# VHH binders against Mitochondrial amidoxime reducing component 2 (Mtarc2), part 36

Target 1, 303 residues: Mitochondrial amidoxime reducing component 2 (Mtarc2), of Mus musculus (Mouse) (q922q1)
Amino acid sequence: GTVAWRRTRPRRRRQLQQVGTVSKVWIYPIKSCKGVSVCETECTDMGLRCGKVRDRFWMVVKEDGHMVTARQEPRLVLVSITLENNYLTLEAPGMEQIVLPIKLPSSNKIHNCRLFGLDIKGRDCGDEVAQWFTNYLKTQAYRLVQFDTSMKGRTTKKLYPSESYLQNYEVAYPDCSPVHLISEASLVDLNTRLKKKVKMEYFRPNIVVSGCEAFEEDTWDELLIGDVEMKRVLSCPRCVLTTVDPDTGIIDRKEPLETLKSYRLCDPSVKSIYQSSPLFGMYFSVEKLGSLRVGDPVYRMVD
Below, E stands for the ipSAE of ESMFold2; O stands for the ipSAE of OpenDDE; V2 stands for 0.75 times the mean of E and O plus 0.25 times the DockQ between their complexes.

## First folded at step 15 (VHH; framework vhh_lunsekimig_d3)

Design ee3 (from dd5 with T106R; at its last look DockQ between E and O 0.02; V2 from the best seeds 0.00; counts 0 for: pae E 22.0 > 2, placed apart)
Fold by OpenDDE, look of step 15:
Structure ee3 (fold): chain B 303 residues (1-303), chain A 121 residues (1-121)
Amino acid sequence: as target 1 above (303 residues)
Amino acid sequence: EVQLVESGGGVVQPGGSLRLSCAASGFTFSDYALYWYRQAAGIERELIATINSGGRTDYVDSVKGRFTISRDNSENTMYLQMNSLRAEDTGLYYCAAGTYDWETGRYFQYWGQGTLVTVSS
């Protein structure tokens, strides 16, 4: 078990200030597929968990192990997932539903996968679901893999080799961090600048917060939600994936990304991290494991 | 064309100092994180120093307090000041500039050709 170095700051000197309320929680079992809205979630060191299903612990790959996202196959965002105790049910336009076990046999093949230039393992979910994705996407042969907690995740050291000050954590197939958070107010602000309004699903957050000002989340360092403590990692740099319509699977390649670029670029001092990517949303690591619910107050922990 | 060219390597006695330079061209230098690597004979290449675009630095333990990485964005040049050199510091030193393509999810680095540093009595 990768011992995440949890900086236990002494509890006694922290003041809590409510900054908002949890309005929505999403888990994305399969990377680039539809999120599942949940009322309650566990927050683990590697991200959100609902029952046996963990956020972004499944991933579509090519036969050579390379990651496939909605950047390459925008229609992935149309794959809906229903959570059951022991199974996932996948649905997509024009397809028959397929049911997958959450727990895979240990005999299933482990693949060497490549995600964002880094190596990571994934257990094959079988030929049936592979064929399902292949038939759905109709471009090439695909497979579905699952991350096993016995496997080594991608560490912050590998993800951000130039940023040694970041927390030590591991992730499976999330892009950058265990938890992604956006405020409703930030979305409202963005939409005031867009001709065609976008919904929160364009940005695929885990936690949505209401009751704060636009982009106030950029200032949050340490949060307490439910019994979960989390710490800011980085801002979320946005890419072309934000231009995929979650309802149609059509990629625009321009909006809302261009609009974001017009007013949400990073400070020059951190350009090596974000380059020209606009910032929208915040990444957090989990410092204290626990659970949170929709409706929970969001507190800043301040010294 | 992207180029990174190291200079300043040579032979120095233990306890001596060297300053390595890496001149960059063909890309927006100020937007990149910069790195120094070294490779000793028979050993894998290792990262020894990093500086981000904001000037934040990081070092491996073996060079902390002895080596200083810096950058001059106006000259598109990075430096490695090496003090109190030891025999174990002998190796080929590489400069690199790294960035992340968020569209493709690929991290990549540009590399120099390397400059040889020999610490010997």
Scores: ipSAE 0.023, ipTM 0.404, lowest interface PAE 5.6, mean pLDDT 91
Fold by ESMFold2, look of step 15:
Structure ee3 (fold): chain B 303 residues (1-303), chain A 121 residues (1-121)
Amino acid sequence: as target 1 above (303 residues)
Amino acid sequence: EVQLVESGGGVVQPGGSLRLSCAASGFTFSDYALYWYRQAAGIERELIATINSGGRTDYVDSVKGRFTISRDNSENTMYLQMNSLRAEDTGLYYCAAGTYDWETGRYFQYWGQGTLVTVSS
């Protein structure tokens, strides 16, 4: 940081403009697995938390530590998760349920993992759940790893260059930022262009906002929701993962991605950031920690 | 008038602890990112810790694990808990508050006067 000094008191006040209402909150404990709808959540600098369960703090990896997503193993989207205070309960088609303790022994192996070209660590969740995923997916040996705060998070700015920001953030296994937001109106608009309609779950947002115009969230910079203040990081570029049907686990590879490419490509001035990826939804960092609930008004903070 | 006033500096032995305070007035404290800087003799000021308006903290490697930045928005006060102090931590400690001005597109920052920390016998 560079500094500019003002000789007089600032005379402007931050104003609140209500732009909508929180209609849905999702937490995705295991990357690529089915999300859990919650009615209230804590918002930490590492993302959403409900009790001891944190958004994308778990990830399926190959034996060599490379991440596995629904792009490679689309059936991951069918793994359902029930949140308990000290446990995750996992269910999947054709599988008996398995219960996973959230707190792992510190003696469990720490894997060196790789996610989107960045290194990150993960603590092994044990042989039982590893075998469970291996039996479910059947294509090779898999393991489940968990991030914890003793580990260094990922600094993702190198993958997605953005406007200069005065502060850093780290994430565990999310793609880019702690919080992902989409409006209902944007989905409704997309669905008017598709023969086969899609659900919001295709896009895996944490926060869904109702009561605004389609794509209005593209313009939101600073938000206040409940006690939480958030700042825009970048638009969410979409890839073929968006074409995995969350109800069937079948990857289309074309829709809704091709339709998004027809009207959601970035302005030429920012092509160096987004290239040819279509944009749908927004990524946010957390500026003021707190809690938020379904039904909270969403305010844009302006000066 | 914006004011930032540091306190809590003093003389301590190596391995000792100090808690610095920064009392702020003249702006909406909860809206600002806050900083601690350190200046040793003959060296430029060094940013050592940050806490943004959302409470996210960051530290330079030389103080990570030993120093803890915190803020109390109800008292308009920021703190720096300094543990396991070393002789090289000696210096003048400044608090700062900064924000991005959307109208001008510029970052700006207010500074305190500094409080002296001496780590020696």
Scores: ipSAE 0.000, ipTM 0.097, lowest interface PAE 22.0, mean pLDDT 82
ESMFold2 (binder alone), look of step 15: mean pLDDT 81; pTM 0.796

Design ee4 (from dd5 with T106Q; at its last look DockQ between E and O 0.79; V2 from the best seeds 0.00; counts 0 for: pae E 2.6 > 2)
Fold by ESMFold2, look of step 15:
Structure ee4 (fold): chain B 303 residues (1-303), chain A 121 residues (1-121)
Amino acid sequence: as target 1 above (303 residues)
Amino acid sequence: EVQLVESGGGVVQPGGSLRLSCAASGFTFSDYALYWYRQAAGIERELIATINSGGRTDYVDSVKGRFTISRDNSENTMYLQMNSLRAEDTGLYYCAAGTYDWETGQYFQYWGQGTLVTVSS
């Protein structure tokens, strides 16, 4: 055609080694609330997206803008979300369902929010859903806020000031990275060590991979899934929030965390990152945008 | 009480070298990432070098190849070897030690008082 290439770069030879298959894809629209399993998703630089719904672009805050998680309000994990056209439908035990529009009026207030010591903005989702969460949780007044891609997210340097070598990315309300991945084999292995078996939902991954050995994902640096390329950020450190049962909303405070501490502590060489937190699953950034789906092969990219 | 004490600053000619030290007490030194920051007059502090608990280092472009950060966990001491010094390296040099609290998701740091480095003819 008539369109010339702006720049020519030497093609880099890469080998692809299949390491597994995508078995599940989860999106968690509201931080700490129940996830939605999907069969196909877009993968953006800020995380997974299904239609207009983005992973962890909503969060519950106190009136002063400080975030609320299932650590403080474990019953948040029982709030289920269904995705319908331009709306989210929320359901929770003992509550009438509520429907909220994904696109908010531009006149809605933008709050200065605080997410574990970092400032981030959020657009107020209105009084009706604020009252709904307040009635559900009952402990104080709460509001729901939504991140907008025109807002500045939390950057790698703010998230990980001691890890200046990490690649740059930006997140809205996810804890640490755009994408979180765990293998089924790692969960199966963990469950052989537990009296009370746990579900993958305790760990809230975006991508679940089958067909590999337990903890093999700890070694994966660069991945190709569908059209998407991803690069490893860090292992996922686990805290007491991991002990909230996603089916009951009851926080155990001990398991599965204590079992994980018995065999998943970090090497001393990286203790400045992880301290005494056990490691389970991997965080990734998105290097090439695209789509992926359940059933896609997972390739490790090797030089 | 946590304490970080810098030493080794002074006046040096361009092209010269200095070795800064940071002696630490009051925390488990080997479990912390360590940092050197530099502050020129009227400017905010700039991170220039890092070393993690395993000895992995990183540098800003302006000091790469000239400065070397190191740590001696047995002596609870961090060093900055500064070679091929330039006038723009003049400033206050601070050591810092930091780590994460994953329960709160918050990073925190301890700071030294700073040592002055002046590069002049």
Scores: ipSAE 0.353, ipTM 0.720, lowest interface PAE 2.6, mean pLDDT 90
Fold by OpenDDE, look of step 15:
Structure ee4 (fold): chain B 303 residues (1-303), chain A 121 residues (1-121)
Amino acid sequence: as target 1 above (303 residues)
Amino acid sequence: EVQLVESGGGVVQPGGSLRLSCAASGFTFSDYALYWYRQAAGIERELIATINSGGRTDYVDSVKGRFTISRDNSENTMYLQMNSLRAEDTGLYYCAAGTYDWETGQYFQYWGQGTLVTVSS
């Protein structure tokens, strides 16, 4: 068990200030596929969990182990997932449904995968689902892999080598952090600037918060939601993936990304991190494990 | 063309000081995090100092209090002030500049050719 040395900050009596309410929770079992809305989730050190299903613990890869995302295959966002007992049911346009066990045999092959330039392991989910994705995408041969906690994840040190002050955490196939949060107000603000309105699904958050001002989430350092304590890591830099329509799987490559670039660029002092990527949403690590629900108040913890 | 050119290396006695420079060209210097690495003979290259675009610094324990990394964005140059040098500081010193490509999700670095630092009595 990788003992994440959580520096137990002395429990100073922190004041709680309510800043919002959880309005939506999404888990994304397969990276770049459709999210599953849930009413309750466990927050683990590596991200959200619903039952035996963990957020972004599955990933589509090429035969050589390289990650495939909706950037390359936009139609991935049309793959829907249903959580049933010990199985995942996958559906996509023009495809027959396929059912996958959540627990894989230990005999299944482990692949060396490459995700955002970093190495990570993944257990093969079998030929049937591989063929399913191959037949669906029709571009090349693909495999589906699963991360398990016996494997080594990607550490903060590797993810952000220039930012040694960041919390020490580990992730499987999420891009940057265990938890991604966006406020409803921020989306509303963005949409006031767009000709074509976009849904929250364009941005694929885990937690949506209502009852705050636009981009107020940018100021939140420590949060208490349910019995979960979270700490801010970084802002979410947005890329071309945000231009994939979650309903059609069509990639625009322009909006809403261009609009975001017009008014949501980072401070120059952190340009080495974000470069020219606009910021929309916040990344959090989990400091205290627990559970949260839709409707839970969101508290800012202030010293 | 991206270039990083180290200078300032040489031979120094234990307890002495050196200042390394790295001149950069061909990219937006101010937008990059900067690094100093070193490689001793028979040892893997190690990161010893970092400064991000905002000026925040970090050091490996072995050089803390002795080495200072800095940057001059107006001159596209980074520096490593090395004080109280020790024999174990001997090695080839590399400067690097790094940033994120969020389209690909990759962190990449440009590298210099290195400058030799020898600490010997």
Scores: ipSAE 0.237, ipTM 0.633, lowest interface PAE 1.5, mean pLDDT 92
ESMFold2 (binder alone), look of step 15: mean pLDDT 81; pTM 0.789

Design ee5 (from dd5 with T106N; at its last fold request DockQ between E and O 0.89; V2 from the best seeds 0.00; counts 0 for: pae E 2.7 > 2)
Fold by ESMFold2, fold request of step 16:
Parts: sequence; C-alpha cells; structure tokens
Structure ee5 (fold): chain B 303 residues (1-303), chain A 121 residues (1-121)
Amino acid sequence: as target 1 above (303 residues)
Amino acid sequence: EVQLVESGGGVVQPGGSLRLSCAASGFTFSDYALYWYRQAAGIERELIATINSGGRTDYVDSVKGRFTISRDNSENTMYLQMNSLRAEDTGLYYCAAGTYDWETGNYFQYWGQGTLVTVSS
C-alpha cells in the first residue's frame, strides 16, 4: 500500500532592506484636482482608498466623454476636496461650495469616456456638479463622472501594449498605475537646479518616502510598506502638466520640465516607452492588499 | 511620410518556412517598438510578436518556438522568420511600429499594408 507523509509547505525566505520611511500619503479623488493628505490609507488593487474615497475614481469630461486634465484646464488643480462621511465637498476660487454623494443612484447615466487614448466608463455625477465645473472653467460644457469597481478598468495590456512583461493590473482614471511614489531626496535634488523651487504636489505622488538618497527609488523593485506589497511597473514620464503650479493654477510650460529634461532622460534601450519625456518618480502595482500609514518603514524585498 | 512596407509573403506547404520583411521610413526606427500582426479571413487582427527598442521579444503561444522576430536598426528593417508553418498560420501579416506620446497621453501605431501568407498542401 500507502505510506503516510508529513505535509511540509514550502517556506518563502525574503530579506528586507529598509530604504526609507513614508513621510506623506496623498489621495487625489478627482483627476487633476487638488490632493488630500492622509495619515493612513488602504491599498487596493486599483489604488489608494480612504474610507469610501478612492484615488482618481472621479474625472472631469467634456460633453463628448473625452477627459479634461490640468494640461488643458490648469485651474482644475485649485479644486479642493473635503472628505465627509458619504459626501465630497468641493471648493474652488470664486465658487460656492458644492456637496455631492459618493454613492450615486445606479440609474444615473453611464458615459462612454475616452482617457489616455483608451475607452473607459464613468457614471454621471448629476447636473448640479456638471454645471459647477462648467461655471468654474467657463470654456465649454463639462461633466463629472465616477468609476466604480463593477466597471472594467484600463488593463496593463491596453495601457502598455508593447510591454507584455508587466504584471497584470487595472486602473480607473489614474494615468498609468495604481500607486505613484517619489522620494523627498529626489525633489530636494531637483530644487537645487531650479531658480523657482517647486513642491512635491507638482508631481502628484501617492506616497512620499524620506530617508533615502536622491533617485534611489529608481532601483526599487518590490516593496513592503505596512502589510502592503508593491511591485515596480515603470518610471513616471513627465509632461507639461508638471509645470502647473498647484497653489496658483498657472502653467509655466517650461519649468520644472526643461530642467528635468537636462538630466532625467531614459537610456536608448527603452526609448520606445519614454522617448524624450524626462523621468521622475516610480509607478507601482499592489501585489498584496493591506494598509499603510505615514511613519511606516519602507522595505525593499530581495530574493 | 511614414511608410512600412511588408514583403516575403507567398504560398508555402505545411512544415515550410518563410521570412517576412518590413522596411520602414519616415520616423526614427530605433526609437519604436515593432510588431507583427496576423489576420485570418473574417477574423480581427491578432498581435503575434513584438520587439522593443532594446531588442526584447515576446510571442503569442501559437507561434512560440516557430517564429522569430528581429530588427536591424542600421537597415530600418524588421523581420519575421516563420518556421514549421501550419495551415492555421494562413492570413494577412501586417507590420506595425508604435510608441507613446506622453504630452497627449496617447499610444499610437503606424501600420503597413500587409503581405499574404498561404499555407496549403
């Protein structure tokens, strides 16, 4: 017959190297609008979440469904958001505040939207907030739409058709990945090169890390923060949006982008991804869901 | 004017080989990822092989081990070596070149006109 065997499950041994500390966490509920600094957050497979508010699950679109970003409408960066139980309160210069529910009626129209060259759906947030944005921006009619997890997001295969080696994930309205990370040291280094200093909000990261050297994050593959595991996607290519001052809504069109171009261009072997766009910060996917907070050590996981 | 011109298609028996070429002009060839797509009659185009600006390749399972994509940046030409051809490989083969435009936030591709491969006994 048979013989009984002990069951021994394989053990995974990973070495952890602390590379820094989480110094700031940002959630940007509405794409291109002002971020909200939080002390702690959940990390879902589609990005950061604080309570019912999710990173870039709201987006301003034109009547035809095409996205609007701070590149076209820089004053979007001045729209601030207050997180209340079940509601968002929006404020902007020269506007009466508006309150909208996070949970929308399931009967609200679902728009076919266009974002970053890809189709994605969004549920209409109603006429009141649409008129609010239209009055604020003044250039044409706008609407606000909301993603929910019952909808299909933009997949890695669609975002990066030429990079088939990337791990699978989906995003709602973030440009490229669920999580964006930059070190404080990288910003400090950039600011030594600029006449007019910029702050981290120009770059809109979700996680800011202190205690490492400038651009050290370019080398980080797999991270453990709190009980969350993250895996590197790609470097973040920067465009004219980076030149929008988050406090004034004024687009410079040159700085800090031109300075970044002087020292942050990619190696020729990856020119098919980045071309002439300078690289600043890193994109990550969430491999193990969980929570993290300001003050957590950041570990690099190695084999 | 951007051009991608395929050549090398034809009629071949099962088990045979063909080498497809894609000659490119009008853009900086070395800065683009390159692709071969296949379209069988009445079916949508299928991506079958890729090669990026650094030479990293990838293949769909149905051609892995039989097809080899390569690029010669000095000649602005991409190739597809097709070995051990099967009837299922019959179709119109397109080359494409693509990259990202981060200022507009779009991925875009240039396309060739296609070259016909028929695998028939």
Scores: ipSAE 0.366, ipTM 0.712, lowest interface PAE 2.7, mean pLDDT 90
Fold by OpenDDE, fold request of step 16:
Structure ee5 (fold): chain B 303 residues (1-303), chain A 121 residues (1-121)
Amino acid sequence: as target 1 above (303 residues)
Amino acid sequence: EVQLVESGGGVVQPGGSLRLSCAASGFTFSDYALYWYRQAAGIERELIATINSGGRTDYVDSVKGRFTISRDNSENTMYLQMNSLRAEDTGLYYCAAGTYDWETGNYFQYWGQGTLVTVSS
């Protein structure tokens, strides 16, 4: 039997086309809280990492385990986080600062949590920080939980049951994907349509890209940034959270969401995913782990 | 009121064919992903076929090449063409329509009541 050596067609050398430059990088340690600007980040299979701190690996929950976001508690966006080697320092208006260890004892209670209808685990961060959030928000009792890498994340199959062609990845408490990217030009375009201009913080991206045309990011399939390779997952459907002012914590429930709805709706073919939600920003998975920095060129990988 | 109503179930011989229908009402049918599930006796309900709003289909391995899911948006109806039926295909078949509520962030589905398919000699 002649073993037909299928000559592996030499992988056509992917051409790199520069499409922009990384202008900002943000990590959000606690979901719905203020982002931390960083100059460099590791990109892992589950999202961005700075030192021991991972993007959206902490989450505020009710006592019954249900997720709390800025949709319900807009003031969460005012909680600032300072990263230290072994600790997070939390600050908020009218509160004393609290210091939280990044590494939790394994003996801490594990909660069954629910995030967007899906079950996920979270380790309790302790009574002190729970009381801190409770005292800050003043609505009900809350807990802070941390995702442990030994826990099972939310899979693409569960996140997008109708979209089997998507990459297989897991996320902790991010909404949809490991990496969220928006271009500066897209924000500029949006602001030309708004009476009150909004800043990028309204949309809470991980990576901001400069030097491209408005919404050019919608066309990017595979990216190389630093030594990280990323692949497009989906567009980011926007919700009422985009109407929370990141500086005041006041929710408008109207702008910029209504303006986005006027010109950034999805194609009919993908309505089963996005419905009537406007699209602003792109979700990516990490195909090759590595690091990227502010100032790195963004390359599109083309065949 | 949202309704999904399955039809076309019955008794068929091994190797035979059957076409299931699911008529939908009370929602924008074209904007939903559509699903067929089945539940055999004593077994957990399983997803067997999916078609999204763009017409992309997916199947569980056990039905690949034998079953075809389709949709008619003009009639608000989805179908499951089942060919080369086997005894193991016996069960209650459910249609479902699903999409996202991004205000709550939840994926949700509407469900039919089911139609019985029996493959027996």
Scores: ipSAE 0.804, ipTM 0.900, lowest interface PAE 0.6, mean pLDDT 94
ESMFold2, look of step 15: ipSAE 0.265; ipTM 0.682
ESMFold2 (binder alone), look of step 15: mean pLDDT 81; pTM 0.790
OpenDDE, look of step 15: ipSAE 0.404; ipTM 0.734
ESMFold2, fold request of step 16: ipSAE 0.365, 0.256; ipTM 0.731, 0.666
ESMFold2 (binder alone), fold request of step 16: mean pLDDT 81, 82, 81; pTM 0.792, 0.797, 0.794
OpenDDE, fold request of step 16: ipSAE 0.792, 0.787; ipTM 0.895, 0.892

Design ee7 (from dd5 with Y100R; at its last fold request DockQ between E and O 0.85; V2 from the best seeds 0.00; counts 0 for: pae E 2.3 > 2)
Fold by ESMFold2, fold request of step 16:
Structure ee7 (fold): chain B 303 residues (1-303), chain A 121 residues (1-121)
Amino acid sequence: as target 1 above (303 residues)
Amino acid sequence: EVQLVESGGGVVQPGGSLRLSCAASGFTFSDYALYWYRQAAGIERELIATINSGGRTDYVDSVKGRFTISRDNSENTMYLQMNSLRAEDTGLYYCAAGTRDWETGTYFQYWGQGTLVTVSS
């Protein structure tokens, strides 16, 4: 990527204002599949990493390379992943476990994939795991692909062509940014408005922050957590995926999304970005690489 | 049906000015980001100016200070004021409107058919 450009920044005088504490850290190796809670993570310019396992570096595709998410196949949220040094272990209801190597043979086919209207490459993970997902989902033939850092990611300019002021970064299969953050207070507030309460896993954040007021994260621009510096990208717009129950794989199609629409719509001045999608949580890029841990204080950096 | 129709192209001498218009229909104009692209011979189509729903503008360096993008949401029309025209500004100029459909996750743009600008002595 563009790591060298992102590391060349003007020196600034900074004040630190503690705004909370990291209460959870999640990595989602396979897009739409169940997350893995970790106590410590590296923060790379392409997102979180624990050992050799990287956030959303795997995705399920149809044989034509088009991505498949829990929007189309809600039962993906029930696929559990165990992290090992060189392997991922996958489990799902009614399925035998499957183990796949994180390092794939260089000879495996590289697919031209389509993800949220953008082209991106993915290396085929082999017939065994493809058959596993096909048998689990049962609707058509599927394959699993993996991104590697030698491939070109989706750039800020392609993700947000009208927002040229945003800092440069690249992502593999995350929707829009390397890091997604929500406060516990924002979830608590949302749950006061819902008949059926939801849990954080509906929203798939990487970092959960405690000790702040509801929606306070909407105001955070530059953060220091551990030795990692992060910069705000945009709010996270929510879609029907948010209505998939992570414990049952059943898609509601309405809640919590409709409740969010009642109080979390954007200002008209940014309607070209968000349209009618409600906003919940924040996207960040990683400006200074490093590590962070559950229990770390979260600081705003103020000029 | 979405339509974007450019007008205002023509032949002009170096140093001259033109004003391009893009009339839009078939979508909620005020909710879209708007773009001007140009395509010169032998060059791939390039983005030259943007304006978002709130009126924030941006320009590629080669036109900055010479071109001004604007929008009139009451008339569903976008404009490109082109001043101090140069020979390298010759090309086909396209308007576009774009957004992301967050329900599907797809970012897409609607395109006009283009209007020709020729800068020649």
Scores: ipSAE 0.409, ipTM 0.754, lowest interface PAE 2.3, mean pLDDT 90
Fold by OpenDDE, fold request of step 16:
Structure ee7 (fold): chain B 303 residues (1-303), chain A 121 residues (1-121)
Amino acid sequence: as target 1 above (303 residues)
Amino acid sequence: EVQLVESGGGVVQPGGSLRLSCAASGFTFSDYALYWYRQAAGIERELIATINSGGRTDYVDSVKGRFTISRDNSENTMYLQMNSLRAEDTGLYYCAAGTRDWETGTYFQYWGQGTLVTVSS
């Protein structure tokens, strides 16, 4: 039996081309609440991590388990979070601060939640913080839930049923992907078209990149940042959430969304994905786990 | 009113061929992903073929190389060409059109009533 030595095709040495620099990194512990700026982050298969805190692993829900976002409760964007070793401190206008443990007892109740029509689980964070959110928002009773890595996440097959060619990953409570990236130049371009200028916080990215041209990030397929390798998923479709002022919590429902619709609509070939939603920002999955820092060069990996 | 109407089902011998059609109305057909499902007796409905708005296709392993999904946007019609049919292909075939509502964030599908395919010697 001639052992056909499968000549391992020499791994074509991927060339690195610098396309920019990391200028800002944000983690959003609680979905729809204020982001936390960090200098360094770990990138995991399910998104960014700083210490014991993971991006969008907490979520506010109604008592029936349905997700609540800044689309329904715009004032959520005013909840600030301070990261400590074992605790999160929450603050909001007119409220006393509340301190939450990052690690929950295993005896805490697990809820069946629904996020964008998909089922997902969440562990209850307790009555105290539930009452805190209820008192702050003053509309109805709410609960805070935490995702556990022992739970099943939402898969790409469920997130994008018609796009089987996408890489396989899971997410907790992020909308569509583990990592969200926007360039500074894209924001500058948008602001040339607006009467009232908006800041990057309107769009809630994880990674901001400087030193590239406007919307150049749309062309990036594979990236190396620090020791992390990322792969493009899809563009970020924008919704009414982009019209919430991050400083006041007031929803405009018009700008900058209407301006984006005027020049950032998708190609007809991908209408089944995005419909009439304008595109601003890029989604990435993590292919190689590692860490990145503000100031790191961003490389495109090219064959 | 949104409508999807399947046609082309019938009785065929093993090794034979059929072409199913699904005519759509009441929505922008070109903006939707299109699907074929089938349901055999006593078995849960299964997805067998997908084509997105860009024309990219995907198939379940059991029909790969035998079935072809296609679309004609000018006629608002999708097709399923079925070759080399087997007894196990017997079932009710459904067409569907789907996309995401980004206001609610929910993925939804419109469904046809189905057409029966019987493969019997």
Scores: ipSAE 0.906, ipTM 0.956, lowest interface PAE 0.4, mean pLDDT 95
ESMFold2, look of step 15: ipSAE 0.387; ipTM 0.737
ESMFold2 (binder alone), look of step 15: mean pLDDT 80; pTM 0.782
OpenDDE, look of step 15: ipSAE 0.223; ipTM 0.617
ESMFold2, fold request of step 16: ipSAE 0.000, 0.399; ipTM 0.069, 0.754
ESMFold2 (binder alone), fold request of step 16: mean pLDDT 81, 81, 81; pTM 0.795, 0.791, 0.794
OpenDDE, fold request of step 16: ipSAE 0.901, 0.895; ipTM 0.953, 0.950

